# Ledger of designs, part 6: VH-VL binders against NFX1-type zinc finger-containing protein 1 homolog (znfx-1)

Target 1, 210 residues: NFX1-type zinc finger-containing protein 1 homolog (znfx-1), of Caenorhabditis elegans (e9p860r1531to1740)
Amino acid sequence: RQQHRMNLTISDKIVKLSFYDNVTDAENVGLYPDVQGMATNLFFWSHTSMEESPDEVSWLNKHEISMTVALVKHLLKQNYTTNDIVVLATYSAQKNLMYREYANVFGSTPDSNVIPVETVDSFQGKERKIVIVSLVRSHRGGRENTGIGFLAVANRICVALTRAQHGMYIIGNGAYIMNNSELWNKIVNNLRRSNLIEYNLPLKCVAHGN

## First folded at step 25 (VH-VL)

Design zl (from zf with heavy chain K56R)
Fold by ESMFold2, fold request of step 27:
Structure zl (fold): chain C 210 residues (1-210), chain A 119 residues (1-119), chain B 112 residues (1-112)
Amino acid sequence: as target 1 above (210 residues)
Amino acid sequence: EVQLVESGGDLVQPGRSLRLSCAASGFTFSDYYMHWVRQAPGKGLEWVAVISYSGRRTYYPDSVKGRFTISRDNAKNSLYLQMNSLRVEDTALYYCARDEGYSYGFDYWGQGTLVTVSS
Amino acid sequence: DVLMTQSPLSLPVTPGEPASISCRSSQSLLHSNGYRYLEWYLQKPGQSPQLLIYKVSNRFSGVPDRFSGSGSGTDFTLKISRVEAEDVGVYYCMQGTHYPYTFGQGTKVEIK
């Protein structure tokens, strides 16, 4: 089937290699511009920082919030607007903490919509030019039925990774997600072979050279 | 480097209680799920209990549910098994085992502590 | 509960020859994350169990390459390409996908 949403890098490196054997790209997606200020349009920004779960039901990762805020700041300096960017969180606790951190960084109240943050489930059927995905889970959860199960479900992964038009940036612990999801193992290996996963996010800034 | 040392095994009569301990060292104890596994003399292995890294989740097979309670004290790097209403069939060597759920199975085991339940 | 059935229960071997142990589960071991948590453990005489194979086919660190695991569906196999004297002991399969976790009955491997 022909897809009309995603730029060629996302389609080639994620969708065609990992999910679907016969996806082709519509002509309009080949006209999408590169994401300003980024060296690539697709990247897994990896880390090893521990998540938190006071109740082992709700999960959050403060380091991933800091990484997300830094990336959002960079993109806003590239003249993207809040209508261009969405942050997808895999847990509601992460979403809620992100909104509070926006107030700390940008001076916005919690009810501000400066940068939309949604869960993967609530964003199904929607799209944005730039999507940032915070995976949250990094070390804990064991093998029980409630491990990283939501992240391991193929259709949830597919939804999360097919929302971006121009660029997609995934924030997570690559080694952890590989060991806890066979599908993520396949995805991360594809990204490694293309040099699209590292601990440092490659940037490109025309205004400052930094 | 990684060490798990069980203690508290004893000879007790049916109906009595016993508390086992497992002292952990050489790793960050609070990052791991911990298990108890037992082996009756001359018999196979039986999984007995698991506790999540924070202690908030526990699971048991029906054979011990309601009688055994797994717990942990992360400040003391210690795992416990409270065994109430002991039965002859609870006679076994009791191991504690470490679980790194996303990479490996039970990658480290203690040497076990023997519990004998006999009248 | 998931029943794990091993065969054979006793396996006399000659050093240098191959050996194979079967393990069958009463239901699928497919976890929602796409992996199957089937593990193999060796308990040498007088010792605690040690992990050999995890997630069906992955050798644990330090396990010799003569050990290999395979399986599909509910049928799993541990193979030893050339049995050595140090390989004697009882081999257990275990499923860790479903609570309660369950072991097979064990396969005693000994030199004949």
Scores: ipSAE 0.285, ipTM 0.721, lowest interface PAE 4.3, mean pLDDT 83
Fold by OpenDDE, last read:
Structure zl (fold): chain C 210 residues (1-210), chain A 119 residues (1-119), chain B 112 residues (1-112)
Amino acid sequence: as target 1 above (210 residues)
Amino acid sequence: EVQLVESGGDLVQPGRSLRLSCAASGFTFSDYYMHWVRQAPGKGLEWVAVISYSGRRTYYPDSVKGRFTISRDNAKNSLYLQMNSLRVEDTALYYCARDEGYSYGFDYWGQGTLVTVSS
Amino acid sequence: DVLMTQSPLSLPVTPGEPASISCRSSQSLLHSNGYRYLEWYLQKPGQSPQLLIYKVSNRFSGVPDRFSGSGSGTDFTLKISRVEAEDVGVYYCMQGTHYPYTFGQGTKVEIK
């Protein structure tokens, strides 16, 4: 079986390890360009800020939104457009807040200067050059299997992490999620071994090449 | 310092009602699930109820379902257990316990408050 | 309800000796997130219960390393490598994967 979507780093560090055994990479993915302005084409930008949920059904993380905004703005400076980037939110409340309070950055209307935000479920079967994944959950969560705790569902995690082509950037509390999901534990540990997870996002200056 | 202090335990007759309280301090109360666990004299531990962060979710075992109601007031850092239709078998020391949720177990417990149901 | 069965119910131990307590669940404790929420609590005489082990094998903060938890399937074990006088009390396993949460019967550890 060959995958034709994800860059070699995503395939190697996440997919082959956690989701699909014996998958090989098609030739086209080896020809992908590097994401401009980014030091790597895969990175977990970690934080320790707490999420919130007024209704305990959907959750949001305002700090992650700020991080997402910063990253999106950076990418836009590299001349990426709405057709190139999508933000995947694990919860609808996160998406809604992005659209509501950061309408200058996020939007669903075709515009080269605004970036669409989709829920993970709504982006099934779709792909984009650059995907930013906002995990939201950071400190809270019950043990109930009632639909809350999105990050505990392996299939949805797979969807969230397999939509990117040229680059994927995960924003979340890596330290927390790795201790509350065996799957995430595996993923985060692997990223740690490759220095692809940190509290600071490594950027690349296009003007200087580093 | 994290502290949980139960109160409200009393001697009551079967069929009566009683309301227990648990006062929390030393931590952000609303960031934790809260539980009631009871222990009959000389017996083991029995889980009684849980309430989620905002109080929207509650769960009970069949032994107390329909009779007991767990609630919380996050503004007052307080947990409650309304016990109705008390039975002799409800006699126990009642603990409140803190629960982060996914990560740990019941990491802090109160000293307990004694409820005695006797005719 | 998930039945938690501990054995033995009474465990007299000589100080310095190891101790082992078993806990069996009537069904799998595997949560959808991949972990098993099996916890061990110690209730020392005249005290409130205290957390020892969470998620089968993780020691809670401040718990001495002589305590260890293990398990697979539906069988779980708490081990004390060298029992000390301060370890006297009743040990409970608890499953926190399925509602209602349920405790084992307790194992009373005493010094011989």
Scores: ipSAE 0.224, ipTM 0.730, lowest interface PAE 1.7, mean pLDDT 93
Fold by ESMFold2, fold request of step 27:
Structure zl (fold): chain C 210 residues (1-210), chain A 119 residues (1-119), chain B 112 residues (1-112)
Amino acid sequence: as target 1 above (210 residues)
Amino acid sequence: EVQLVESGGDLVQPGRSLRLSCAASGFTFSDYYMHWVRQAPGKGLEWVAVISYSGRRTYYPDSVKGRFTISRDNAKNSLYLQMNSLRVEDTALYYCARDEGYSYGFDYWGQGTLVTVSS
Amino acid sequence: DVLMTQSPLSLPVTPGEPASISCRSSQSLLHSNGYRYLEWYLQKPGQSPQLLIYKVSNRFSGVPDRFSGSGSGTDFTLKISRVEAEDVGVYYCMQGTHYPYTFGQGTKVEIK
């Protein structure tokens, strides 16, 4: 079957290897431009920062919020508009905190934030040129394994990783989630083989390319 | 700067109860897992309890499970150990210890409070 | 419960010479988050325990570089490359991967 949404890198490295064997790409997705200012159109920007759960039933990662803010600022400097970008969170508590921080940093109108911030579930069926996904779940204080919650549900992860047209940037604790899920073990290992996961986000000089 | 001060150790008879306290200062108490570790006279170390930073999760070894209860009050920067149905083998110096877990283990320990269970 | 077995239990040393303490776990210490929570503590006479090594091989802040930790599988080692007189005390390994957390029996290091 033929997909018409995703850049070839996302289709090749995420969808075809992890979710669907029988997908082919429509001609239009092969013509998408590279994301300006980025070394690649797909990247997992990894970290080792802890999750937070003050009530131990809702989940946050403040460090990931800071990482998304930095990436959005970079993309806006590359002439992307606020209509080109969406930031997705896998947890409502993360989305709500991120929404507040984004209003502070990027501004808002009476009706909404300038930069859209949504949950993965509320963005089902939608798409955007550039999608940034905050996975949230990581190691937390102590040595207790609290699992990965939402990230263990393959259908919801498929939704999260198939919303982008031109580029997708995933923010998460790669080592943690791969050790807690066979699906994520496959995804992270595939990304490592392709040099698409690291602690430093590779950027590209727009003026002269490299 | 970081301080952990235990109190409440005493001489008690078997079958009685005792409540230990640990006053914390010099750090953001609610960001840390906290532990109790004990050491019987002339013996090694034995871990006896842990509590998560919100207090929602607790764990114990079988030797104290059902008799000891760890708790915390993050507003007061205080850790507690309620010890019920005390036995002679609970005689020990009881330490509270801070656990970052993410970066390193039990990085700060108190001086301990002595619990003696004897008739 | 994970049994932590230390060897030797008593270690007389001469200052200036190397020393080595072994710790064996009854099962793997690989946590589901990818780390191994094997730690070494020193308890000097009359003092509270102090952390030396965490996550198998990382020295805690302020610990001299003569201390090193290593290990794989279920076998772990603390080495002191050149023992100093101030290094006397009881050394404990501890696993923090599996509840309940468990200590080894201790290794008493003392001057010959």
Scores: ipSAE 0.012, ipTM 0.528, lowest interface PAE 8.1, mean pLDDT 85
Fold by OpenDDE, fold request of step 27:
Structure zl (fold): chain C 210 residues (1-210), chain A 119 residues (1-119), chain B 112 residues (1-112)
Amino acid sequence: as target 1 above (210 residues)
Amino acid sequence: EVQLVESGGDLVQPGRSLRLSCAASGFTFSDYYMHWVRQAPGKGLEWVAVISYSGRRTYYPDSVKGRFTISRDNAKNSLYLQMNSLRVEDTALYYCARDEGYSYGFDYWGQGTLVTVSS
Amino acid sequence: DVLMTQSPLSLPVTPGEPASISCRSSQSLLHSNGYRYLEWYLQKPGQSPQLLIYKVSNRFSGVPDRFSGSGSGTDFTLKISRVEAEDVGVYYCMQGTHYPYTFGQGTKVEIK
C-alpha cells in the first residue's frame, strides 16, 4: 500500500507511527516543494492557554485563533492563496468564532482572499497543500467522553492529521494532550525527539534562506 | 493553599432533608470537577456524586439517584449536596473532593461533615 | 457497576519489610483515550483520604518513591518497598473510568 498525499516528514513522524504502519510513500510525495516562509513542513506550535466552552460540549480557544491568524497572514505573505490553505478546527465553536470575529481572514467564499475553516469531519476525504490544525483543548476535561472529547477519538485524529500535502502545522497544548491521550503521548514524544514541537514557531526568511 | 471545608452535617430523622456545603479556597474553583464521597462509620468509601465545571453535568450512583442533588456556585466558590428522603443507610461522614479530570484523581479532600439519620 | 475487589483486607506488616496489595476490577478500565483510571488512596487513622497513585502507576506529588503502582488487564497492584510506621492506615483502590465510580473494600495495613 502506498500513500500519495502527505510529505515524507508527516508520513514518517506521525502516520507510520500511529495510524498506518504498513504504508509506503509514493514517488510524487518525495518531490513536494518546501513550504515557503517555514523552517519545516511539519511543526507542532504549542501553547498553554486555557480553552472555553459555552455548553461543555463544544469548545473554543481564543489564543489558538490568534496564533492561527498570525500563521495564515504569514503564509499569505508568501503568496499562498485560499486554494492552498485550510484550517481544521476540532470543534464547531472554534470555527464559528473564527468566522465571526475574523471575517477578514477566514471565510468560505471561494472568490475572496479569505481562508476556509472546516471541522475535521467535514474535511474527510479532502486534501490541501497546507493544513493548519487547531486542537483547542488545553486544560479542562472530565473523564466522560466530552473531557478530552474529540482528541480522544482516534479515527477523527487520523483524519485531522492526514489531510495535508506539502505542510502541516498543529496548534495546541502539546504538554497537556500528551498526558491525557496515549495516542497523543506517542505523537508528541516523537515530535519532541525531532525538534518539531516548540512554543515558538520557527520561520524561514525567503530572502536569506534561513 | 488549597482548602475544602464541609459543613451542614446534622442528626435528622428518616424522610427528612438536609443540605451540605463545601467551601473552596486557594484555587480557581470553576476549573475543577467536584465530588462528594461518603464513609459510613467503620466502613469503606462510597462515591456519591460529581458535578462538572459549570454544573451542566452531574452523575450519581443508583443508591442516591433521585434523592440527592449536587450543585455549585462558582461565584461563591461553593459546592452543595441537597439530600432528600434521607434513610438510615445514608448515615456517614461526607467528604468533598477536587478532581482535575483526566490528569490525576481526587487530589484534595475536605475533613468531612457528619450526617446521622436515626429514628 | 464495576466491582473492585481488594486483597487482602487486612495486612499486618513489619517495619522495613515490603507490602503488596491487589485490586481486581470486574471489567476493563481502559478509557477511550488509552489510559486506565485506576487510583490508590490512603486514609490514615483519623484523617481524610489522600491520593497516592493515579492512572495505575503514577505517583502523586509528594508521595515517597517507596510506593509504586502497576497493573494490566483487570489486575492492579500497589507495592510498598519498605513499610514505615507512617504508612499505617486503610488503602483503597478506585476506578474512575466508568460511572458510577467505585472503590475497593479497603485494605487495613497495621504494624505487627
Scores: ipSAE 0.293, ipTM 0.766, lowest interface PAE 1.6, mean pLDDT 93

Design zl (from zf with heavy chain K56R)
Fold by OpenDDE, last read:
Structure zl (fold): chain C 210 residues (1-210), chain A 119 residues (1-119), chain B 112 residues (1-112)
Amino acid sequence: as target 1 above (210 residues)
Amino acid sequence: EVQLVESGGDLVQPGRSLRLSCAASGFTFSDYYMHWVRQAPGKGLEWVAVISYSGRRTYYPDSVKGRFTISRDNAKNSLYLQMNSLRVEDTALYYCARDEGYSYGFDYWGQGTLVTVSS
Amino acid sequence: DVLMTQSPLSLPVTPGEPASISCRSSQSLLHSNGYRYLEWYLQKPGQSPQLLIYKVSNRFSGVPDRFSGSGSGTDFTLKISRVEAEDVGVYYCMQGTHYPYTFGQGTKVEIK
């Protein structure tokens, strides 16, 4: 079984460890270029800002939205296009708010190529060069299975983390999710061992190499 | 300092109603699930009810379902338990307890309020 | 409902000696997130219950290290390495994975 989608870092640090331990990497993924302007092609950008939910079914995290906007702006400055980037939200409320915010920040014209903002579920079966994942949940959550426990659903997490080709950037509260999900505990700890999770996003200047 | 103070316990006859209150302080009340747990005299603990952050979700055991109603007023930092059709077996010390949800258990409890149902 | 069965129900102990309490659930406590929400509470005489252990083996803040929780499958154990006089009270296990939440019968720990 070979995977033809994800760069070697994603495959090694996340997929083989947590989802598919019997997969090998196709030759093409080893030829992927580095993500311009980024120090790594896989990173967990962590924060500790709280999420919100008026109905306790769908959730949103405004701080994460601002983080995604900042990252997208940076990538656009590196000459990536809207066809290269997708932002995935784990909840519909987050996706909806992101959609509106992106329209405000980047503009929305009939001729404008808008950066795709989708839920994890709607992006199933699809892929993109650069994927930004907004996890949303940060402090709150019940133990009942009422649809608010997205981070506890292994198959959906798998979908969320297996859509990226050249680069994947996860935005969320790593400290929180790793202590409230065995799967995320494994993922986050592995990323920590490789220095791929921090509160600051590591950028790289193409002109200077630092 | 986190504090939970129950009130409203009384002596009532079977079939009557009673409303308990729990006043919370020292923490952001709306960030926690809240529970009622009762303890009959000389007996063990029995879970009675839970209410979610905003009050949209509630759960009960069969022993009180249809008779008891848990509610909360986050603006007043207050938890309530409306008890209808009281039975002798409802006699107990009633505790309120907070619960973050995923992370911990019931990390803070009140001192309890005594409800006695007797004919 | 998940039945929680504790044993023993009464446990006389000598200060300085170890103690062990068992709790068995009638069904799996494994949550979809991969954790088991098994908690241990202590109710000292004349006091409200207090949290000792959460998620099977995690000691709550301020709880002495002589307390430890363990378990696998449907069998869980609370251990006290060296019982002290202040450890007297009734210990309860509770499952918080399935509604309704359910407690064990309680184990009364007394000084022998």
Scores: ipSAE 0.236, ipTM 0.736, lowest interface PAE 1.7, mean pLDDT 93
Fold by OpenDDE, last read:
Structure zl (fold): chain C 210 residues (1-210), chain A 119 residues (1-119), chain B 112 residues (1-112)
Amino acid sequence: as target 1 above (210 residues)
Amino acid sequence: EVQLVESGGDLVQPGRSLRLSCAASGFTFSDYYMHWVRQAPGKGLEWVAVISYSGRRTYYPDSVKGRFTISRDNAKNSLYLQMNSLRVEDTALYYCARDEGYSYGFDYWGQGTLVTVSS
Amino acid sequence: DVLMTQSPLSLPVTPGEPASISCRSSQSLLHSNGYRYLEWYLQKPGQSPQLLIYKVSNRFSGVPDRFSGSGSGTDFTLKISRVEAEDVGVYYCMQGTHYPYTFGQGTKVEIK
């Protein structure tokens, strides 16, 4: 089978490794432009800030929201628009908080200058040039914990990580999730080997090209 | 350098109490679960207790439940094991061990402190 | 409690030869997060235990590549491809999936 959506880096570092080892890349994806203002077209921006939950069902991570806001603002400065960017939240509580507390940045109105936030499930079958994925789960604890729930489901992970075209930026606790999912362990380790996961997001100066 | 140093081991009679300590250094103590593991002379290893990062959660096997209490003082980088109603079968070398939680297991162990319970 | 059964309990080995230790759990060690928390520890004579293998097959930092762990279901194995003098000691498997954590009886590896 041939994929026509994801840039070569996403295809090589994530998809072929973890989801579809027999896929080939269509010609069009090789022609994608680089994401302006970003050093790479795929990056895992890691952190260690803990999540919160109002009901132990849905979860939110305020620190990730701040990171997301910063990244979105940066991309907007590069003249990307609401039609170019989507934020995927793994949990509805995360999306709701983004809309509630950062209404000047996030919104669902198509004719406004705000960036849409979707849950992973609601964005199934859809795609966007730039996708920011907020993983939310970042809890520390002993083995008595029950895992990372949603983030451990292979199909949902696949959906979350296969929506981006030109660029994908994952925000989450890489160290935590890789130890709570074999699939994430594989993905994160591969990104580490390629220097595509750090606690600092590498940006590119448009004026200087570096 | 990561160091764990147990102390407090002694010779005591059955029914008595004893408090063990484990002094930690070389790492952020509060970022790890801590365990006690004991080894009777010439015998194998037996898990004794675990305490969570903040000390809010503890677990014990039935062999020591109700008699032993694990605690920690993160400000002092110290782990404790309060042992009450000691029995002869509690005689062992007691190790403290560090546990990150999800990654490795018991990656660092102390040298142990000997507890002897005898009439 | 999960019973961990090791075999053999004593394993004399000629230097340079391979060694294999079995560990069987009385129930599944599969954690809700998809991992099996089966660890192997080595206690050398007069020393504290040291971690060799974690999560069934992952070699801990600094552990020589002659050590390997494997397993499926409730059967786990530690292998030493070529035993060296420094490998002498008692090997323990431990399950860390279910409380209480439990160790195997230990396998004493000695040089013939």
Scores: ipSAE 0.278, ipTM 0.749, lowest interface PAE 1.7, mean pLDDT 93
Fold by ESMFold2, fold request of step 27:
Structure zl (fold): chain C 210 residues (1-210), chain A 119 residues (1-119), chain B 112 residues (1-112)
Amino acid sequence: as target 1 above (210 residues)
Amino acid sequence: EVQLVESGGDLVQPGRSLRLSCAASGFTFSDYYMHWVRQAPGKGLEWVAVISYSGRRTYYPDSVKGRFTISRDNAKNSLYLQMNSLRVEDTALYYCARDEGYSYGFDYWGQGTLVTVSS
Amino acid sequence: DVLMTQSPLSLPVTPGEPASISCRSSQSLLHSNGYRYLEWYLQKPGQSPQLLIYKVSNRFSGVPDRFSGSGSGTDFTLKISRVEAEDVGVYYCMQGTHYPYTFGQGTKVEIK
């Protein structure tokens, strides 16, 4: 089938190589511009910081919130607007904590000027120019099915990874997720071969070329 | 250097209780699932308990369920096994073991502490 | 519980020769995450067990390349391409896919 949403890099490196072998790109997606201020249009910004789970049914990751806020601040300085960016969290507790961190960092703002933070499920069928995905889960050991349950289900992974038009930035523990999902192992290895995963996020200042 | 040191093994009569301890060092203990594995003299290995990194999830085989309780104190880097209603069949060398975390396997084991249950 | 059956239970070997140990599970070891948690451990005389192979076929760090694991479904094999004197001991397979985790009976490898 033909897809009309995704930047060619996302389609080539994620969808065509990891999920589908029969997806083709519509001509309009080849015209999407590079994301201003970023060295690439697709990147996995990796870390090893632990998740927290106060009740073993909800999960959050405070480090990923800090990473997300830093990236959002950078993109807003590149003159992107609240209509251009969405943050997807894989757990409601992460979404809720992200809203509180926005208030602490940006202060009170009118609702129409707030960059949306959604769960992956609640954003199904929607899209944005720039999508930031917070994966949340990060721990060592544990083989029971609740380890990465949401992230192991192929349909939900596909939804999360296909929401972006121009650029996608994934924030997560790469070592954790590749070792806890064979599908994510394929994705992370594909990104690693293309130099699209690292602990440092490569930025670019368009005014200075650095 | 990762170290796991078990203690608390003893000679006890059937029906009595013991508490085993495992002191962990050389790694961030609170990041890892931890296990107890036992080996009766001259016999094979038997898995007896696991505890999640937070301490909130535990699992046991039927042979010890209801009698043994695994626990941890992350502030003290310590793993415990409370063994109640001990039986002769519980006589074994008890190891604590670390689940490696990403590759998944017991990569570090203590030297074990011997529990002998005899009338 | 998943029954893990090893064969043979005793394996006399000549140094330099290959050796093979079989492990069969009573149920599939395929986890919902796509991995199979089948591990091999060696317990040398008087020592604690040590991890050799994880997730069926991956050698743990520091394990010599003469050790290899393979298998799928319910049938798994540990091979030693050239047995050395330091390889003597009892080899266990273990499944970690289903609670309770279970070990095979052990295979004692000894010099003829």
Scores: ipSAE 0.502, ipTM 0.790, lowest interface PAE 2.0, mean pLDDT 85
Fold by ESMFold2, last read:
Structure zl (fold): chain C 210 residues (1-210), chain A 119 residues (1-119), chain B 112 residues (1-112)
Amino acid sequence: as target 1 above (210 residues)
Amino acid sequence: EVQLVESGGDLVQPGRSLRLSCAASGFTFSDYYMHWVRQAPGKGLEWVAVISYSGRRTYYPDSVKGRFTISRDNAKNSLYLQMNSLRVEDTALYYCARDEGYSYGFDYWGQGTLVTVSS
Amino acid sequence: DVLMTQSPLSLPVTPGEPASISCRSSQSLLHSNGYRYLEWYLQKPGQSPQLLIYKVSNRFSGVPDRFSGSGSGTDFTLKISRVEAEDVGVYYCMQGTHYPYTFGQGTKVEIK
């Protein structure tokens, strides 16, 4: 099996180690450029900020929105366009809050200067140069399958983590997700062994380093 | 220091009602699922109820379902168990327990409050 | 409901010797998230229960390394490699995978 979409770091550290045994990389993905302004092409930007769930059937995380906005603004300063970037949210409430509170950054209007935010399900079969994934769920307690089931289902995790061509940045509570999903435990541990998860997002300063 | 202090246990006749309270301190109460667990005199442990961090989801075993109601007031850092239609077999020491974050189990228990149902 | 069965129900021990407690569940404890929520608790005389082991084999913070948990499917074991006098009390297994959560009947560990 040969994959034609993902940068080698994403393929090596996520797909080959966590999902598929015999994936090889097509030559075209080896020619993808590094993401400008980032120290790596794959990173889990971790936090411990709690989710909100006003109705216990939808979830949002305002801190992750703030982290996403900061990263998006950084990437736009690296001459990426709004057509190069997508934000994937694992819950519609997160997407809707991003649109409502940050309408000057996010939107889905055709011919607009805004960055699209989609749910993982609505983005299936699509791809983008740079993908930012907001995992949303972050809480203590509870062992029941309460909506984290989406994040625990291997097929949906695979969809979320295989949409990026050049770079992928995951925003989530690493401690929460690894302790509430054995598959995510494996993914997070793989990222830790490669120094691809931390509370600080490693940047490469274009204004300073150029 | 995490503390859980139960109160409201009493001697009551069968068919009556009783409300237990658990006062929580030393942690962010609204982040945690909370449980009631009981232990009849000289017997083992029995799980009685759970409530989600917001209070909107609750679960019970059949032995108490429909008679007991777990609730919480996050503004007062308090957990409650309303016990209606009490039976002799509900006689037990009732513990309040915190479900440790990231699903590590019940890491803190109160000392219990005794409910005796007898005529 | 998942029935949890402990064996033995009474376990006299000599300090310094190993001890083993069995816990069987009437159905698999595999949660949809990949974990098994099998826990062990110790209730010392006159005290509230305390957590020893979570997710089958993980020691809770502050629990001595002489305690270990193992198992899969429906069969689980708590081992004490060398029993100390302070280890006396009643040991309970509990499953937290399926509502309602259920405890084993308890195993009373005593010094001979």
Scores: ipSAE 0.240, ipTM 0.717, lowest interface PAE 4.1, mean pLDDT 85

